# VH-VL binders against Vacuolar protein sorting-associated protein 28 homolog 1 (VPS28-1), part 10

Target 1, 209 residues: Vacuolar protein sorting-associated protein 28 homolog 1 (VPS28-1), of Arabidopsis thaliana (Mouse-ear cress) (o65421)
Amino acid sequence: MEVKLWNDKREREMYENFAELYAIIKATEKLEKAYIRDLISPSEYETECQKLIVHFKTLSASLKDMVPNIERFAETYKMDCSAAVYRLVTSGVPATVEHRAAASASTSSSASVVAECVQNFITSMDSLKLNMVAVDQVYPLLSDLSASLNKLSILPPDFEGKIKMKEWLLRLSKMGASDELTEQQARQLHFDLESSYNSFMAALPNAGN
Key: E = the ipSAE of ESMFold2; O = the ipSAE of OpenDDE; V2 = 0.75 times the mean of E and O plus 0.25 times the DockQ between their complexes.

## First folded at step 5 (VH-VL)

Design s4 (framework fv_ontamalimab; at its last look DockQ between E and O 0.02; V2 from the best seeds 0.00; counts 0 for: pae O 8.0 > 2, placed apart)
Fold by ESMFold2, look of step 6:
Structure s4 (fold): chain C 209 residues (1-209), chain A 121 residues (1-121), chain B 112 residues (1-112)
Amino acid sequence: as target 1 above (209 residues)
Amino acid sequence: QVQLVQSGAEVKKPGASVKVSCKASGYKFTSYGINWVRQAPGQGLEWMGWISAYEGNTNYAQKVQGRVTMTADTSTSTAYMDLRSLRSDDTAVYYCARDRGWLPYYGMDVWGQGTTVTVSS
Amino acid sequence: DIVMTQTPLSLSVTPGQPASISCKSSQSLLHSDGKTYLYWYLQKPGQPPQLLIYEVSNRFSGVPDRFSGSGSGTDFTLKISRVEAEDVGIYYCMQSIQLPLTFGQGTKVEIK
């Protein structure tokens, strides 16, 4: 005899998404505390925190009708996860990135532009992992990424990401909207996005070294 | 068509328990939260608590914490409120009310007809 | 807990005349999401409460346009532009900025 809390596929999907939202908030709280306590390296923290933020964004969007406000969700469930709520809802980027963005803003760049770039990189890479390879799916993502990179004045004009995204946008503009990237093209785009993201993160100013 | 139908009136002695039922129809029971609100004779409205019909999480008013248990049976689309250790000042009409959302913040748009509970020695 | 205070506690109005009910909260009902969590209910004689206004000023489905809500922060008002016989009952404001949910003490509206 099995215990069943749901009546159909939609109910099961809602339950699973709710449970994952709760788990992401709890995991983020523990990760934030581990970082403050020096139990993980800044590099390890940043990688894991980015994964949680990306998953959170997708999940919170799908739950918008039932949970329109994450802070009220956490309060209702007595989660005591203020660091996670700040990170996931208010900041939107790892603490390490937030610090570097603040230093960038002090040197003539806006923290909000850096956060926009990070979000656009993550969204583009995740969409490819979900096999979104049609031109009309990919072009808007790369266009948004390219635009955000051009806003950030600390990046040189020949920054790898700017060059590669312009090349991809040109390539996509010559294809039909319903055309799809080949498997080889999708692998190359994924590699170019990851390489550009790593270079972008490395280009953020050092503060307090 | 959307409605909440509650169980009938109860007369109880001090120290007893009462369990009020609230059967939902005309909508997807698990998509909305259920609040319980009571009204003593000639008095205003007092919130007692909320239950998620989805997974059974609850929040109770401090005044009744420890004496109340709210449950939901998704197979019958029925919410229950069990109030124990009754006192004469628990005499009231007890309402169940559906929130406009899953959490208890968005207004109570559908109310049951009320269940009169009388506690007297 | 947030205390909700209504004034007046009773109104006797001539049919067709306006009525105004005030509700004051002990702290701001404005949430960081930009919404204000203030609600109005009417309990007609012998009936359960019914939702009139949600989030300060939005009329619930089926509520006549003679009902309007306004206010911000801690001060709120429900207005009835022309009171009709069917508007008789007790009006409650309620906050949901935090748990526990709390109601005003009620304003009884009668026709004279």
Scores: ipSAE 0.225, ipTM 0.635, lowest interface PAE 4.4, mean pLDDT 86
Fold by ESMFold2-Fast, scan of step 5:
Structure s4 (fold): chain C 209 residues (1-209), chain A 121 residues (1-121), chain B 112 residues (1-112)
Amino acid sequence: as target 1 above (209 residues)
Amino acid sequence: QVQLVQSGAEVKKPGASVKVSCKASGYKFTSYGINWVRQAPGQGLEWMGWISAYEGNTNYAQKVQGRVTMTADTSTSTAYMDLRSLRSDDTAVYYCARDRGWLPYYGMDVWGQGTTVTVSS
Amino acid sequence: DIVMTQTPLSLSVTPGQPASISCKSSQSLLHSDGKTYLYWYLQKPGQPPQLLIYEVSNRFSGVPDRFSGSGSGTDFTLKISRVEAEDVGIYYCMQSIQLPLTFGQGTKVEIK
């Protein structure tokens, strides 16, 4: 509703803030509905939604003493704006940003860690093939491999490769940095790495890769 | 001074309608909602509903839903409560009361003097 | 609807003595915003109700410090440390955590 004549500047500002809050909630609801109905592009939606969120945050902070709870404001005025309330109060970011963040977290956690594990297996095996068998050459590689395997939650709880790598790290820790693995030890480690790598690849689910 | 002044006593027959007024002064009328509360003789307080003076949005108690209409006239700073199809159990003192904040959840701080409505044949 | 129950329904008090009124709600009045939506009103004879206490324990402007509110969840108390002649009337608790607003049945305070 339009501003009427006011003598008190503070009361006029309060009235204007009420009108703006009401308008932002209504506009956000319309924008959310348009996005869900594919009536607006993701890029256009994100730009317009971010503007509304910024305006809302500024207003809600200013109105804290008059309207501490925005959900109750929308409910009391029967605004039928549940999508807007979620976006402005609960989420705080556009749907496109929220969905992108969720997708990024899932991909980084699974595929990236698997790639890290594969690289560490290959690097460790290649070190042994090139006869780089000093403890100070081998230990860091096995340490990196062990750490990467521990990041991957989809491995079975009793994955044997984790146990074998820990056992090798313990054996190597009892040797001097410049000591070299014997030919027999190097062959055994190579066998354990290859066996663990094959078990690792077999343990990965086909679905979700 | 902040005041709510109500219209005078009414005597009505069953089936009639009554319209009670509540004139606000001493504050910006559109900045606060108005509640209507009634009290039957010798009984407690009963909330009837609320109206936003800004947008005219209303919320009515279920017991009177369908028989009550609350309105606000911003040009005269006056709220109205129109109760239809009057029954003898509508006999009460009707109060208007201003919200302490923008919503009815924050209590009522300024009350009108009351309007006695008697429904008898 | 939330039911508000007051005890006692009537109190007869000698001037200067304390008075205590209890109010129980059928469900918690604590909101997720951290506020408890419980209010106390006094209705003096022939007058409209007047706000005494808002949000459990806060005295409204002009209310004497002999009035105090306390409680949490579903159990609330209004205390008057020294009842004076001007305190005669009916006291109501009210919840406003949800609509409709509901009142207790009232507690009548009289002077002996």
Scores: ipSAE 0.012, ipTM 0.490, lowest interface PAE 8.7, mean pLDDT 84
Fold by OpenDDE, look of step 10:
Structure s4 (fold): chain C 209 residues (1-209), chain A 121 residues (1-121), chain B 112 residues (1-112)
Amino acid sequence: as target 1 above (209 residues)
Amino acid sequence: QVQLVQSGAEVKKPGASVKVSCKASGYKFTSYGINWVRQAPGQGLEWMGWISAYEGNTNYAQKVQGRVTMTADTSTSTAYMDLRSLRSDDTAVYYCARDRGWLPYYGMDVWGQGTTVTVSS
Amino acid sequence: DIVMTQTPLSLSVTPGQPASISCKSSQSLLHSDGKTYLYWYLQKPGQPPQLLIYEVSNRFSGVPDRFSGSGSGTDFTLKISRVEAEDVGIYYCMQSIQLPLTFGQGTKVEIK
């Protein structure tokens, strides 16, 4: 990565963000390679990969105006990190989760949709752990999760997870965008997400974590 | 099995204090709050207050405000209710009860067996 | 505080017959999140209360299907389709839309 000089605080922040994005992609590439070579356990890989994915999503969202295309970013800086780009942008879930989703072929739903649901659950939960509790932060995550769940025909309309997400979206819609969940509210949401996630996973044949 | 086990019966004089314990087991203690509800002899149920086992936040009923202190010991998975300046109308069975979530708004799904507190001169 | 009013306060029922208990709140228990925070409890003789119904109409785990809850806003009803001996006790409605939590007076159900 080329190091550029900055003249003000804003430029510095921009370059720092780029450096962080670069670092996440590089770290993911190394992790993917380590996993493929059996240098780390699947459990360790999944844990670290998920952390990187969450970090990537948070950062990429904040940089959406400056970095609208991650692939182009990687090309621009000649990163040669195809595995990382696939993992972070195309797949969006750890390889272990992707494989589990594929193994759930007996479900009446697409493996990709299952993976999407899993990712949205994890992203939502982890975001709360990162104290992302502003309504304008939480609402999009829950909205995406709700939409993903609705894509799965195997889940009935009255699936508890669907209901809970809709209720939270309704609640959040009554709040201002700049408002924040209290600690208790955030914890309750996390509780509801976790419960819904467990129920979701239980509803998937041959799906485990 | 999820259960709440409370301390034994208490007999106190007016003006004294009583501390009732509620030991939780069978679940993650910090994932749920604890309510305290009392019932005078032959009377209905009265909510006393709530504590978050995770955050330690409390909310007390106005009737007992200033005389009650609720605490939670995460190391022992035990909730405590301390009631001070006891008077005769505090005579009741006291129950601890788990809320169904992290907030006190979702109902109580697990109850202790109750602790009888008698206040008499 | 929200006042919860139950009627009747006492009910004697022949086994196998239905029972109905009314609960009214002094204000709406419907929250902006779409939930209605009304609960029903049963306290059997010599025992602590136990949860029967949560959020108006949802049976708690292990509760027989002869129990049902209904209502909206400020008017709620608990119904027992076929009363059994084991259903004897005092039934309480409770609101949790706001603190403090408040209970109804209780309805004593006995067998004739």
Scores: ipSAE 0.017, ipTM 0.559, lowest interface PAE 8.0, mean pLDDT 89
ESMFold2 (binder alone), look of step 6: mean pLDDT 94; pTM 0.961
OpenDDE, look of step 6: ipSAE 0.016; ipTM 0.521
ESMFold2, look of step 10: ipSAE 0.222; ipTM 0.649
ESMFold2 (binder alone), look of step 10: mean pLDDT 94; pTM 0.960

Design s40 (from O1d with heavy chain N57Y; framework fv_ontamalimab)
Fold by ESMFold2-Fast, scan of step 5:
Structure s40 (fold): chain C 209 residues (1-209), chain A 122 residues (1-122), chain B 112 residues (1-112)
Amino acid sequence: as target 1 above (209 residues)
Amino acid sequence: QVQLVQSGAEVKKPGASVKVSCKASGYKFTSYGINWVRQAPGQGLEWMGWISAYEGYTNYAQKVQGRVTMTADTSTSTAYMDLRSLRSDDTAVYYCARDRGWLQFYYGMDVWGQGTTVTVSS
Amino acid sequence: DIVMTQTPLSLSVTPGQPASISCKSSQSLLHSDGKTYLYWYLQKPGQPPQLLIYEVSNRFSGVPDRFSGSGSGTDFTLKISRVEAEDVGIYYCMQSIQLPLTFGQGTKVEIK
């Protein structure tokens, strides 16, 4: 049809995404402060914070060419949201997860490895939400996730999430790089990722405390 | 062609205000920020502030904070800088310049207006 | 505020000879994103400034390859391999790592 109408629609989407990014950063700052002030339970904080982190990752990926650096975005608009920027950009995991990871005694279960595992779970789930379902898009993400899970000594070799990720990698290895997961396969993978993520979080020391 | 065209020279008395315009053409006005930079006679460049064309968010240099207002009119693709309580040391050429970053600060300025001479004298 | 210091303040160059301008910042211009936010501008007599180099070493569109930028952290250099008559003007470095944006005091380049 008309290129200018398509461009106007894309610009509108970008402005809406920009406003949403601003709102997520502000909401995360408020949530961090509420948690510090003991106005929200650790369980409720973790659930809400995880949702904000997932939404943030999806949104920042869609804005990558326009807002390549979130720290500069926050500085630019004088947001005064240092707690949110740390949580969303530096940490990538809720404070409750960070605190549990810090309590780990083993070098193989250090805070950085736990954070890596959480980030790989969220990134893999986000790729499916963005309809990035080609084998060459999905395989590297699951490979990174599987590798990070294997670094944690607290997870046994037969941990269900480890087994499921290896099974998916094997299935994908039999497909062509440009082949795409079917809707059924994508839904099953998303379910397996969510199930494995929940089991992973439950297995961390001091889970739910 | 991407172009920024500024309003003509102004002569003002101390205490007056001046409003400089900067009309954009050849690009999507709302997708880029506008910087304002001034240059006193025989002196270097001094950054005055920035405005996002769509949202209207502004950031001003401390030296002019409280005396300056930057606005953008999307219907005419025109940015404005209003400077109040003029002093003789506000005598300068004032430039508008497009930020090279799309919807983001600090990528530097790529396209500049021709400049507007503002003279403040009694 | 970040202070930008240029040397020399003025330079007279024989046509075809090289020229070098130094710019020093009072703190590092390296961002956590791995980019260094330093720019070079040229202001020709009676004209507005024009962008020459962005992010230390990248030539802007239409800028001749005789212009090159280098440096890291706090020390930066702009080089012109062979100065031509059209290169006469005042050269400014600028940082955009933090507000306010700040410029060097300028280096005047003239043909001898």
Scores: ipSAE 0.000, ipTM 0.477, lowest interface PAE 13.5, mean pLDDT 83

Design s42 (from O1d with heavy chain E55T N57E; framework fv_ontamalimab)
Fold by ESMFold2-Fast, scan of step 5:
Structure s42 (fold): chain C 209 residues (1-209), chain A 122 residues (1-122), chain B 112 residues (1-112)
Amino acid sequence: as target 1 above (209 residues)
Amino acid sequence: QVQLVQSGAEVKKPGASVKVSCKASGYKFTSYGINWVRQAPGQGLEWMGWISAYTGETNYAQKVQGRVTMTADTSTSTAYMDLRSLRSDDTAVYYCARDRGWLQFYYGMDVWGQGTTVTVSS
Amino acid sequence: DIVMTQTPLSLSVTPGQPASISCKSSQSLLHSDGKTYLYWYLQKPGQPPQLLIYEVSNRFSGVPDRFSGSGSGTDFTLKISRVEAEDVGIYYCMQSIQLPLTFGQGTKVEIK
């Protein structure tokens, strides 16, 4: 234990702020570990973590000239708080908010996924119309289409287009890359693509104008 | 012209590892798979495994499973077979062979490399 | 494992005469896709194997028309209508319907 005698208000505030920064980093590390170990609910974690982040931002701004690098501060005081440093410095938001933002971005990107699906349908159909019917020309296009359809959460797993594309991919996977679809196979695939595209457009609320 | 060109002969001691290369030219590398087949002196052909140059997926023969790794480098159009913990009965000529099955095996080997002799002796 | 059995193990042929090699599989090589996954290879002395016939009866590019493959299910035959000096070597049948890929033990063809 040591009693510090402070020369003036500025020096006193500096030491208080350093001690508080240390405490915030330690508290954040413990909170992150408790959340990872399921010892705290997501709701309680988010509330407590948000308070720590707000306090940290205020404090770090006040200490910008004295502590320009938080990672160095943690190292200097041997804190071993890598989770806290990530949360406070790199992320700036609680893990729950970070996870929710990722989920929201996926949901908000439904329009871009729909556009991706439309482009993949059209490109696949155009390939057949241009007589580009080699398996190594067709398979990548159907693979891209299948992948884009699977990204769209509004479509059920048993959506006709998903099933048909998977069946074609399996069938084509048994052919050599330079093999060509027969005229009958190409016509059937074009029909299946057109039918699936029409069903896809019909499944989207007001997507067909 | 379609060709597979393999690395040169290797002499190894038991317990060592060997990495054989197979450089493809004259075709789109990712449109085909590569098989590895070996032939012990005076013996028949033994399949070792297959790799898709498109997906990187592999299938290995059970006899060499755990000791073999097959890879494909699309930037250099080169396939590799790395065989570890070599035994005297691994002495063979190792061939790479192009497979029309690019996503699944199911097809025959139409173009073969010239072979790489691997001798395992103390 | 599917076992591939070739007969005969060796044969000696007078130039211009026909030759026939049998290959029998322990299980059917017919796939549900309607194809039969049987192949014939020739290994000439000091050379790698070369593909002759794929999927029972299809001649690979550049293979002379004197070579023909036939058969179904478990019984397959490779025929050479008139054997030439360049046909000397060891012939192998192979299945690719299931892993591991397996070869017959080989048939040595020699000229008398």
Scores: ipSAE 0.000, ipTM 0.483, lowest interface PAE 11.7, mean pLDDT 84

